# VHH binders against Type II methyltransferase M.MthZI (mthZIM): the designs that were tried, part 3

Target 1, 355 residues: Type II methyltransferase M.MthZI (mthZIM), of Methanothermobacter thermautotrophicus (Methanobacterium thermoformicicum) (p29568)
Amino acid sequence: MKTTHRIYFKNSADMNELKDKSINLVVTSPPYPMVEIWDRLFSELNPKIEETLIDEEDGLRSYNLMHEELEKVWHEVDRVTAPGGVVIINIGDATRKIGKKFQLYPNHVRTIDFFFDRGYQVLPFIIWRKQSNKPTKFMGSGMLPPNAYVTHEHEYILIFRKEGPRQFKTEEERKLRRESAYFWEERNQWFSDVWTDLTGVSQRLNHKNLRKRAAAYPFELAYRLINMYSIMGDWVLDPFLGTGTTMIAAACAGRNSIGYELDHNFKDLIESRINETLKLSNEIVMRRINDHIEFIREKNGKYYSENYKFKVTTRQEQDIRLYYPRTYKKIKNNEFEFFYQEVNPKKERQSKLNI

## First folded at step 15 (VHH; from u2 with H102Y S103G)

Design z2
Fold by OpenDDE, look of step 15:
Structure z2 (fold): chain B 355 residues (1-355), chain A 119 residues (1-119)
Amino acid sequence: as target 1 above (355 residues)
Amino acid sequence: DVQLVESGGGLVQAGGSLRLSCAASGFTFSTDWMYWGRQAPGKGREWVSGISGSGEYTAYASSVKGRFTISRDNAKNTLYLQMNNLKPEDTALYYCARGEFYGRYFDYWGQGTQVTVSS
């Protein structure tokens, strides 16, 4: 088994490299409109944004203009997404004071409207709440009404499905689907409408620090979503690739990926991470297996995985196959292939004990 | 609690050098990619350099490649950035960050240390 990963350093408002209906899953997090750190990026796309934001202090106009730029990308996302494909967008609303006016700019609403109006099935979204150790959950005028406002501490994971549930017509596809199953306990966790346990790269719940910007796109987020809404061999697209998190997650999950990134300056970082993916992927898969083994020790599974020689909770888990990339090759500039090996829990455990 | 504390910034003349440090606490430092980012006045945050947990892999923005060197001491939970041949355009608030860096995409970041390069 191998997967292919391609990076295009260009504006994803033009995905001319991709054919219509060629993508099975989109997982991405765009720059958030009206978040200050992205003001310049948006202004570079449309100078009127800077004018309205700074000179006119017209937040609404700026907000609309920024979304117009994103909608160019979403249009391409729509074009390239296959029937039954899923589009997942992690996006946060922005709270900001422009001039004398403080308000929330509802990015999730604008995004939902875009896809809803185009006939997508809006599926239940996930609220991603970063654990904040902030002692105070209020902002504004303190204890005096009415000018205080709620602290904004969550982001949205918006989920859209194109043209109904995906159909699997071939036995090969059905097999891949079965092999791409997730464990029951994972399902229970991942398919919650509120995520509070995401702390970034593979390290558990150290969410305690006030210094967390809500805008992190952690590996685990992408990894979960990819496993939830795709099967092995699928093509995953990230129009805003950034540091390559979605691509790395796709690779770890045995999916192909295409990423667009406007800033070519990220190339070296992405490539470095690709190199690190081999080690990371093994750790992740082993973690999943170990977590399952621990879970099953406490729970009596009704079914049995012949492949991994442990019990599972449901029949659908019996065919689970977990792969990790063993090697990779750079095929050409900005194109990589990963070659996979199936996990052998017994062998891997022995290896860890010997190290 | 995760804490990142940057130090080492200051005023330097063009062509000069600075070494930034970031003291990390509250998490397993040795397993995470760590990054340096910077934000110039009126500009968005940009990543500068990254280093893998083991230190085996390093990456640099094209703008700083060959001039900056990122390193880490996992025993000390400290991240470093050696900045050589500094330019006025390097003037920025420099941040240490854990996790993903894409503008706003920091899991954790410090308060930053100011680097000012005079012409």
Scores: ipSAE 0.021, ipTM 0.391, lowest interface PAE 5.8, mean pLDDT 87
Fold by ESMFold2, fold request of step 20:
Structure z2 (fold): chain B 355 residues (1-355), chain A 119 residues (1-119)
Amino acid sequence: as target 1 above (355 residues)
Amino acid sequence: DVQLVESGGGLVQAGGSLRLSCAASGFTFSTDWMYWGRQAPGKGREWVSGISGSGEYTAYASSVKGRFTISRDNAKNTLYLQMNNLKPEDTALYYCARGEFYGRYFDYWGQGTQVTVSS
């Protein structure tokens, strides 16, 4: 099997390289309006924003203008998303003082409104706590009421579905869907509307491995979402690709991907991260198998995976197949084909025992 | 409690060299990609360089490739940036960072160390 991955270094407000209704899943995190680190990016996109933010100190107008810039991208996302497709946007609200006025600017509300107004179904979305060594903290009047401001310590993972549940009409599609299933215990961990476990430290570390992390964050975030909301062979889009995390996660999950990134300087980093990922890909994907083997040993599942010769908890897990990218080739500038190998749990367990 | 503390900045003549250090604590340093970024006066932040947890993989922005070298010492939990052939446009506050630019956002970053390159 193989997958295709493309990077376009341009503003994703214009995604003319993509045909209408060609994308199955969007996973992205845009610049966050009204978060200070992004002010210059937004002002470069629309110089009026600098005027409203600095000269006028008009928080509401600045917020609206910043969202208008993002909505150019959301219009393109809407155009390219296929029926039954899912759009996932990781975004945080901004707490900020403009002039003498402190308030929260509710980025998640404006984003929900955009897709809801266009007929998307808003699915249960996730509140995710993301640790930062620079938390925005506003003391208000300190110990004196009533100017008390709680610390804002979470982000949202908003989930939208276009035109109802996706249908799988052919037996080939249904087979791929079954092979793309996840384990029951993964579902129990992943299907919560509050995520606090994405800190990059596995609870399965013993003392020798206390400093080892299970996966680099936010790779784990993207990888989990891609496995939850797509099947192998699907097309995943990230209009704000950044360092390439969505593309790398899609590759490890056996999905095709397309990314847009304005800053061409990230090209070298993305390729370097692809090379590291290919070296580690078997380990990354095998972690899911190894975790399952440990889990099912203690539970004695009712069903059996002939593919991997172990028990599973549910009938839907019987056909799970996992692949890791072994190599890639560059088809043309910024376009890659990845070539896969199916995991081999028995061989992997034997090699660990024989170390 | 994650802490990243940069040092090694200062004033240097064009063509000169500086070596920046970043002392890390409060997390498992050896498994994370680490990055250098910078912010020039009046400009937004830009990434400069990155290095994998093992040190095996590196990457550089095109404006610094060939002049800057990123490295790490996992035994000392320290990240380095060797900057050679410095130019006035390299003048910036340099900071180290942990995590990803997913949506161009780092999870953790330091307070920074100022580098000023005079003509």
Scores: ipSAE 0.425, ipTM 0.802, lowest interface PAE 3.5, mean pLDDT 85
Fold by ESMFold2, look of step 16:
Structure z2 (fold): chain B 355 residues (1-355), chain A 119 residues (1-119)
Amino acid sequence: as target 1 above (355 residues)
Amino acid sequence: DVQLVESGGGLVQAGGSLRLSCAASGFTFSTDWMYWGRQAPGKGREWVSGISGSGEYTAYASSVKGRFTISRDNAKNTLYLQMNNLKPEDTALYYCARGEFYGRYFDYWGQGTQVTVSS
C-alpha cells in the first residue's frame, strides 16, 4: 500500500493543479477574518482591507472584504470536491472593537451561508472549547447591565457534505470502507457536538495515573476528522496547509493528500515533521489498538476481529485494518510517496510475554 | 493557564548576537513542537524556527538558516533562540508560540520581546 502527498506553494485561490471533483475530504483552518493577527495578511492580499479597517474604521466592510478573499478559496474547494465529499472548516468568530464599537464578527455564519447557498448539506458540527494563552476579554461595563459582554472561548468545526451521501458501488469499495471503520468507543468520543478533551493543557486520566500527550493536539484534531469522514486511499485537501498537520495526519491514516501554502518557508518545517512522524507512526496508530484492547476487556464485546484476535462491540468493527507509514521517497520536489506496513498487535503481545 | 514569557531582546549592532528565552507553563511542554515567530516593521507575522518536543528535529526559515539556532530545555520548560550575525532585517518583535492550525498559526504566544539591530 502506498499514498501520495503533494504540496503547492502558492495562493489557493487558484488550484488549477486539481481536476474538478477529485477531492473526497477537505480539512482546513483558514486565517480568521477580523482576528487582529491576520489583519496584515488580509491587507497584503487586498490593500483595500487596510483602508477600510484603519482609515475608515468600518468593521462591516472589512469583515465582508476579508470573507471575499476566503471565498475565492471556497469557490475552488467547491469545484474540486467530489459528489458525496465532505468539507470541514475549523473557524472561530472574532470579538473586536473597531473605533468605539465592540461586536462579535460571526465568521461561522458567513462560512455556513457560502456552502448552504451552493447546495451543500450542513451536517451537525462541533463546538471546540479550548483554553487560550491570551484570550481577548471584552468586559464592557463589567458588573453593570446591560453593556457587559460574554467571554468568547470556543471555535467551530463546520461540516458540509456535497450532493448527498457518498455511494460505494463495487464490492472492492465496500470492503475498503469496512476496513476503514473506527471502534465503537472512538465513535462515542469523536462524534460529540462539543469537544473539550483537546484543550491544549496537561490532561489527567480518570484514574490516579498521569499521562502526557504523545503528540501535539493539532495532529489529534486532524487525525480524528480524517478517520471520521474518509476511507483509506481517499484524497484529502488542505488549502491552508501551514505547518503540514493535515498532510501528516492523512499519511498516518492511510489517505492521500494535497496541501496549498503561500509561504515557501514552511517547506523545511513540513519535511522535518514528516521525518518525525515516520519515526513515531507505528506507536501513533498502535495507540488506537491498545486503547481498544483496554476498553473491550472491560465491556465483553459480542463480535470478533479475526485479523487482530480481539473482541469488538459491533459487527461493523470486525474488518478494521490499520496501517502505518514506514518509509517514504521523494518523487518530485514537493511530492512524496509513503509506503505502509499493517500494524501487528499479535507480535507485540507475544513480545511482552517474554518476562 | 498557558503562559509563554519571552525575554532577551534588546538593541544590538549588526553582526552581533542575542539569545532569546521563552519560559513556558500550563501545558505539557516536552511533547509539543515549539516555534519562534516575528513581526517586522511593515510586514505580516512570519514563522522563524521550530523544534520538536524531543529536540531531535529542527527547522528554520530560509532567511535565518545558518545564523539562528533553536533549542529547548525540557527540564526547565524553556525554549531558546540563539541569534548570531544579526542584520538590520532581523529587527522585529519576536514571539514564542505553540499551535499548528493555519488560521491560528501560533495557537498560544507570549507578549513578545523586541529585537532591534542597528546598522
Scores: ipSAE 0.420, ipTM 0.794, lowest interface PAE 3.5, mean pLDDT 85
Fold by OpenDDE, look of step 16:
Structure z2 (fold): chain B 355 residues (1-355), chain A 119 residues (1-119)
Amino acid sequence: as target 1 above (355 residues)
Amino acid sequence: DVQLVESGGGLVQAGGSLRLSCAASGFTFSTDWMYWGRQAPGKGREWVSGISGSGEYTAYASSVKGRFTISRDNAKNTLYLQMNNLKPEDTALYYCARGEFYGRYFDYWGQGTQVTVSS
């Protein structure tokens, strides 16, 4: 088994490299409108945005113009997403003072409206809270009503489905789907509408045996979503690739990926992270297996995995196969291939003991 | 709580050198990629350099490649940035970061250390 990963350093408002209906899953987080750190980026896309920001009286106009730029990308996302495909957008609302006016700019609402109006099924979204080391500051009138306002600390994982549930028509596809199953205990954790556990481990899945870290890491977010809403061999797209987190998560999960990034300066960083993917992926799959083994010791599993020789909770878990990339090859300047091996818990444990 | 504390900034002449340090606490330092970023006046935050947990892999923005060197001491939970051949355009507040927020920006930054390069 192999996966392919491609990076395009260009504006994702033009994805001419991708065919219509060729993507199975989109996982991305755009620059958030009205967040100050992205003002320059948006202004470079449309100089009118800078003008409105300088005027300090027309935050709404700035907000609308920024979303118009994102919507160019969303149009392409719509074009390239396959029937039954899923579009996932992590986005936060912005709180900002423009001139003398403080308000929240509801980025999640504008994004939902875009896809809803185009016929997508809006699925239950996930809310998660970023841990901040910053003390909570009271804003507004302090202890005097009514002019104080609530701190905004959560973000939205918006989930859209295109043209109904995905269909698997061939035995091969059905087999691949079965092999891409997740454990019962993982499902119970991942399919909650509120994620509070991402704070545990940076660059790794939050598992009981891992040292708890104080901050959430975006890798775990991407990795969960990819496993939840795709199968092995699928194509995952990130129109805002950044440091390559989605791509790395896709590779770790045995999915193909395509990423767009406007800033070519990220190239070396992404490539460096790709090099670390081999070690990371092996650790992740081993941790998943070990966590399951620990879980099933405490629970009476009704079914049995012949492949991994342990009990599982449901029949749908019996065919689970976990792969990790053993090697990779750079095919082109912007294209990588990973070559996979199935995890063997017994063999892998023995190998670690011999080192 | 995650803490990142930068130090080592200052005023230097063009062509000069500085070494920045970042003390990390509140998380397992040795397993995470660590990064340096910077923000110049009137500009957005940008990444400068990254280093893998083991220190085996390093990355640099094109603007600093060949001039800056990132390193780390996992035993001391400390990240370093050696900056050579500094230029006025390198003037910025330099931040240490553990990772990125899902999307395009990093989620945990220190308070930063000011680097000023005079012509």
Scores: ipSAE 0.015, ipTM 0.280, lowest interface PAE 8.3, mean pLDDT 86

Design z2
Fold by OpenDDE, fold request of step 20:
Structure z2 (fold): chain B 355 residues (1-355), chain A 119 residues (1-119)
Amino acid sequence: as target 1 above (355 residues)
Amino acid sequence: DVQLVESGGGLVQAGGSLRLSCAASGFTFSTDWMYWGRQAPGKGREWVSGISGSGEYTAYASSVKGRFTISRDNAKNTLYLQMNNLKPEDTALYYCARGEFYGRYFDYWGQGTQVTVSS
């Protein structure tokens, strides 16, 4: 098995490289409207944003203009997403004072409206709460009412499905789907509507050429979502690739990926991370297996995986196949291939003991 | 010292064409993304187009897509912008820039060349 990964350094408002209905899953995190770190980016897209934000101090108008820019990308996302495909957008609301007015700007609502109005099924989304190590969670006035504000500490993982549930018509597709199953205990954890176990560790990109913090969501977030809403061999798209987290997660999960990034300075970083993907993938797969083994020791599974020689909870888990990339090749300047090996829990454990 | 010098601007009628040039010096031109931006009177600066070091990748603002073409000659350290089907709304001071983060952080700009499109 192999997967293909392509990177385009251009504005994702134009995905002319991609055919209509060619993507099975979109996993991305755009710049958040009204978050200060992205003001410049949006202002460069539309100077009226800066004018409304700074000169007019009209937050609502700025908010709307910023979303209009994102919606250009979402139109392309819609075009390239296949029937039964899923679009997942990690987005946070912004709390900000513009002029004399403090308010929350509900980015998740605007995003939901965009896809809902276009006929997508809005699926239950996930609230991602980042554990803040900040000791003081208080914003606004101290202990005197009424002018204090609720601390905003979560982001949204919005999930949209295009044209109903995906259909698997061929035996090969059905086989891949069965092999792409997740463990019962993973199902229970991942499909929770609130995630509190993922640390938003802002990847401090110490890369010489990258001065500013790329707001990258964590690897685990992308990895979970990819396993939840795609099968092996699917095409995953990230219109805002950044440091390449979605691509790496796709590779680790045996999915193909396409990423768009406007900043070419991320190229070296992404390529460096591709090299690290081999080790990371093996570790992740082994962790999943080990976690399952530990889980099933406590619970008598009713079914048995002949492939991995352990019990599982449901029949659907019996055909699970876990692969990890063993090698990769750069095919073109912007194209990589990963070659996979199926995990052998016995062999892998032995190899770790010998090191 | 990094230098960017724009040229080719002027007065043109609506529907007309112009070709802008930017001469770059003081840095490794062939490895950097280069950009065109513009600023109309009383308005903020907006990006127009970008091109990768090799020229393989290009990007355009929605307002100019299909009308403008960015190109470069790395041997001459020169950036170009072919502007066709010009509109009065395209009237602005056009800048050449070297870009950084997301192509929206620019570290160097030229002095600009004025483009005026009459109705």
Scores: ipSAE 0.000, ipTM 0.209, lowest interface PAE 13.4, mean pLDDT 87
Fold by OpenDDE, fold request of step 20:
Structure z2 (fold): chain B 355 residues (1-355), chain A 119 residues (1-119)
Amino acid sequence: as target 1 above (355 residues)
Amino acid sequence: DVQLVESGGGLVQAGGSLRLSCAASGFTFSTDWMYWGRQAPGKGREWVSGISGSGEYTAYASSVKGRFTISRDNAKNTLYLQMNNLKPEDTALYYCARGEFYGRYFDYWGQGTQVTVSS
């Protein structure tokens, strides 16, 4: 088994490299409108945005213009997403003072409206609460009512499905789906509507040639979502690739990926991370298996995986296969292939423990 | 040739602490999951803790969770087990192992180091 990964350094508002309905899953985190660190990026896309920000008269105009830029990307996302495909967008709302007016700019609402109005099934989304070391739980006038504000500490993982549930018509597809199953205990954790166990990733990049801040989510976030809403061999798209997290997660999960990044200076960083993916993937797979074994020790499983020689909770888990990349090859300047092997217990030379 | 040598065991009173070490040689230490296991008198061998090659991921048996800490120094090819709040039930021969699945499958293990916890 192999997967292919392609990186395009361009504005994802134009994905002419991709065919219609060719993507099975989109996992991405765009720059958040009205978050100051992204003002420059948006202004570069549309200089009118800078003008509105300078005037500081009406944040709504700025907000709308920024979303118009994102919506160009979302149009392409819609075009390239296959029937039954899923679009997942991690996005945070912005709290900002424009002029004399402090307010929250509801990016998640605007994004939901875009896809909902276009006929997508809006699925239950996830609230991702990041643990912050902020000293105060609220902002504003402190302990004096009524002008204080609730502390904003969560982001949204929005989930949209195109044209109903994905259909698997061939036995081969059904087999791949079965093999792509997740453990029962993973399901219980991953499909929670609130995630509190994932830490945020620092947006600060210690690279002289890169922008100081980039939108980034942790590997685990992307990895979970990819396993939740795709099967092995699927194509995962990230229109805002950034440091390459989605691509790495896709590779670790045995999925293909395509990423767009506006800033070509990220190339070296992404490639560096690709090299590290081999080791990471092995650890991730082993972790999943080990965690399951520990879980099943405490909880009697009704079914048995012959492949991995442990019990599982449900029949659907019996066919789980976990692969990790063993090697990779750079095929083109912006194209990589990973070659996979299935995780298997090492041949015991000395002892086997009973679970 | 692969070699694992455990050390640091001994007699300790309940509530006490020990730090075990495992010196590894003969293989690429930093790429493998490493495990601690133990065998108590009259009982079967059981896994205690595991750590990924990078050290990023750690796991513990429920019986030792919160009390034991596994770590590694890849530069020194050494595996560690910090054992705190020891209990008489922790008395066992402790061994380090290279393997998979939380010690379910061991390719190699050491001779072990005896840990005895007195009440």
Scores: ipSAE 0.011, ipTM 0.278, lowest interface PAE 9.1, mean pLDDT 87
Fold by ESMFold2, fold request of step 20:
Structure z2 (fold): chain B 355 residues (1-355), chain A 119 residues (1-119)
Amino acid sequence: as target 1 above (355 residues)
Amino acid sequence: DVQLVESGGGLVQAGGSLRLSCAASGFTFSTDWMYWGRQAPGKGREWVSGISGSGEYTAYASSVKGRFTISRDNAKNTLYLQMNNLKPEDTALYYCARGEFYGRYFDYWGQGTQVTVSS
């Protein structure tokens, strides 16, 4: 098994390298309109935004113009997303004072409106409550009503589907779908409309079967979503690739990926992160197996996985197969091929194997 | 809460060297990628360098590769940037940061330390 991963260093408002209807899953987090760190980015995209922010102090107009710039990317996302494809956007609302006026700018609403108006189904989505974050507090009048404000402590993981449920027409597709299933207990954890358990919590030493993970929580965010909404061999797109998190998560999940990133300087960082991840990949993937073995040990599971010789809770879990990327090679500028090995739960040395 | 405090900035002549430090607290330092960024007067923030939690993997922006070295001491919860062969274009406020550029946004950054390269 192998997967292909491509990076284009350019503005994703133009994704002409991608064919129409070629992408199965989008997982991304854009620059957040009205969050101050992004003001320069948006102003460089549209100089009028600097005028409305600074000279006019017009928050509403600035918000609208910033979203118009993102919508250029969302139009390209719409074009490249296949029927039945899923678009997942991690986005936070902005709380901000412009001039003397404070308000929340509801980025999630504008993003939902964009896709809803274009016929996407808005699926149940996730509120991500970050326990390790401390948002900027806008207290207003503090203890004196009525001009005090609620603290802003969450982000959204919005989930959209194009043109109804995806169909799996060939035997090969149906087989890959069955092999791409997730465990019952993973489903119960992952398919919740509030996530509070994605933290940067390190694996604790000297404790068996800890819920801690080796990778940072942005990786776990992408990894869950990719396993939840795609099958092995699917194409995953991130038009705001950044440090490469979606790409390395797709690789660990056996999916192909494409990323767009404006700053070519991230090439070195992305490759460095790929190399770290390959060193840990067997451990990352084997954790799912080990967690299942512990979960099912004292359960009266009704079904059986012949692949791994353990019980499973549902019929749909019987054909699960897990692979980890063992090596990669560079094919062309900014293109990588990953090569895989299936996990081996009966062999302790596999959890110690790097690459 | 996460706290990042930079130090070691100053005035230095072109071709010279400077070593920046970043004291970190409020999170498990040894497992997180850490970064240095910079902001020149009148310009946006620019990514400079990153290092994995273990210190084994590093990365650099093209403009500093070969001249700057990122390192960390996990026993002291401290991040370092050794800057050699400094150029006037390296003049900037340098800040350390925690997290990933997911959506091109660091989770946390420090107040920064000024580096000014003359000549």
Scores: ipSAE 0.392, ipTM 0.788, lowest interface PAE 3.9, mean pLDDT 85
Fold by ESMFold2, look of step 15:
Formats: sequence, C-alpha cells, structure tokens
Structure z2 (fold): chain B 355 residues (1-355), chain A 119 residues (1-119)
Amino acid sequence: as target 1 above (355 residues)
Amino acid sequence: DVQLVESGGGLVQAGGSLRLSCAASGFTFSTDWMYWGRQAPGKGREWVSGISGSGEYTAYASSVKGRFTISRDNAKNTLYLQMNNLKPEDTALYYCARGEFYGRYFDYWGQGTQVTVSS
C-alpha cells in the first residue's frame, strides 16, 4: 500500500493543479475573518479591507470583503469536490470592537450560506469548545444589564456533502470501505455534536486508564475527521495547510492528500513534522486498537475481528484493518509517497508484556 | 489554563545576541510542537521557528536559518530561542505559541517580548 501527498505553495484561490471532481474530502481551517491576527493577510489580498477597517471603521463591509476573499477558495473547493464528497471547515466566529461598536461577526453563518446556496447538504455539525488563553476583554458593562456580553469559547466544525450520499460501486472500493470502518465506541465518541475532549489542556486520568498522548490535539482533530468521513485511498484536500496537520493525519490514516500553503517558509516545518510522524506512526495507529482492546474486555461483544481476532461490538467492525506509514520517498519537490505496513496487535501486546 | 509567558527581550546592537524564554503551563508541554513567531510594526505575523515535543525535530523560517536556534527544556516546561547575529530587520514583538496555523493559528500564545535591534 502507498499514498501520495502533494504541497503547492501558492494562494488556493487558484487550484488549477487539481482536476474537477477529484477530491473526496476537504478538511481545513481558514484564516478567520475579523480576527485581528488575520487583518494583514486579508488586506494584502484586498487593500480595500484595510481602508474599511481603519479609515471607515465599517465592520460589516470589512466582514463581507474578507468573506469574498475566502469564497474564491470555496469556489475552487466546490469545483474539485467529487459527487458525494464531504467538505469540512473548522471556523470560529469573531467578537470584535470596530470604532465604538462591539459585536459578533458570524463567520459560520456566512460559510454555511455559501455551500447551502450551491446545493450542498448541510450535515449535522460539531460545536468544538476550546479554552482561551486570554481573558475576555469584551465584558461590556460587566455586572450591569443589559450591555454585558457572553464569553466567546467555541468554534464550529461545519460539515457539507455534495450531491447526496456517496456510492461504492467497485469491489475494491467496497472492500476499502469495510476495512475503513471505525469501532463502535469511537463512533459514539466521535459522532457527537459537541466536542469537549480535544481541549489542548492537561487532563487528569484515572489510575487504571493512564495513557500518554502520542500526538498533539490538532493532529487528533484532523485524524478523527478523516477517519469519520473518508476511506483508505481517498484524496483529502486542505487549501490552508499551515503546519501540515491534515496531510500528516491523512498519511497516518492511509489516505492521499493535497495541501495548499501561501507561505513557502512552512516547507521546512512540514517536512520536519513528516519525519517525526514516521517515527511515531505505529504507536499513533495502534492506539486505536489498544483502546478498543481495553474497551471490549468490559463489553460483551457478539462478533470478532476477522483480521485481528479480538471481539468487536457490531458486524460492521469485523473487517477493520489499520496500516501505518513506515517510510516515504520524495518523488518531486514537495511531493511524497508513503509506504505502509499493517499493524500487528499480537506482536505489540507481547512486546508490552515483556517490558 | 494554558499560559505562555515570554521573556528575555530588549535592546541590542546589530550583530548582537539575545536568548528568549517562554514559560509554559496548563498542558502537557513535552508532547506538543512549540513555535516562535514575530510581528514587526506595520507588518503581518511571521512564523519564525518550531520544535517537536521531544526536541528531536526543528524547523526555521528562511530569514533566520543559521542565526537562530530553538530549544526546549521539558523538565522546566520552557521553550527557548537563541538569536545570534541580530539585524535591524529582526526588530519585532516575539511570541511563543502552541496550536494550528490557520483560523486557530497559534491558538495558545503569550503576550510577547519586544526585541529591538539598533542599526
């Protein structure tokens, strides 16, 4: 098994390297309109935005112009997404004072509207609660009604599907789909409309369940979504690649990937992260099996994994297979092929018992 | 709660050196990539350097490669940036960060420490 991963260092408003309808899953988080750290980026893309923010102090117009820049990317996302494909956008609303007026700028509403108007099915989506590391400065009148404000502590993971449920017509695709299933307990945890378990803060674990995290929470977020909405061999796109999180998560999940990143300085970082991921890859992928084995010891499962012979809860879990990337080769500048090995749960369990 | 506190900035002559520190708390420091970024007056934020949780892997922006060295001390939950051969163009507010790069770019970052390099 092998997967292909490509990075294009350019503005993703133009993704002409990608053929129409070639992408099965988009997982991305764009720059958030009206969040101050992105003002310069948006102003470089459209100089009118600096004028509306500073000279005119026109929050609504600034918000609209910033979204127009993102919508250039969303148009390309729509073009490249295959029928039945899923588009996942992690985006947060912005709270901001422009001039003397404070308000929330509802980035998630504008994003939903874009895809809904273009015929996408809006699927149940996720509220992701993150703890902020800075005090809320938009308290308003504090303890005096009615001008106090709610603290902003969450983001959205919006989920859109193009042209109805995906169908799997070839035997190879159906086999990959069955092998790409997730465990019953993962389904129950992952397919929740509120996520609080990816907070990025230290967590106290019970003595019996002490476990070390193998990867940072940004990886876990992307990895979970990729497993939820794609099958092995699918093509995953991130038009705002950044540090490479979606790409390395796709690699660990046995999916191909493409990323766009405006700032070429991230090249060194992404390659360094790829190398770290390869060193940790077996542990990352085996965590799912190890967690399942712990779970199923206390649950009366009716079925067995065909491939690994431990119990599973449902018939749909019987064909699960997991692979980890073992090595990679650079094919061209910014293009990589990863080569895989199937996990070996019996060998891993015996190794842990011998330490 | 997640806290990142930078220190070690100051005024320095071109060609000089500074060492920045970032004290981290509220998360498992040893497992996460940590980053330094900077923002000069009137300019956008710039990624500077990153280091893996173990410290084994590092990366640098092209403008600082060879002059800056990132390191970490996981026993002290502290991130460092050794800056050598400083140039006036390095003048900026430097901040350490944990997190993603877009949307939630540097979702957990400090207030920063000012570095001013005189010509």
Scores: ipSAE 0.439, ipTM 0.801, lowest interface PAE 3.5, mean pLDDT 85

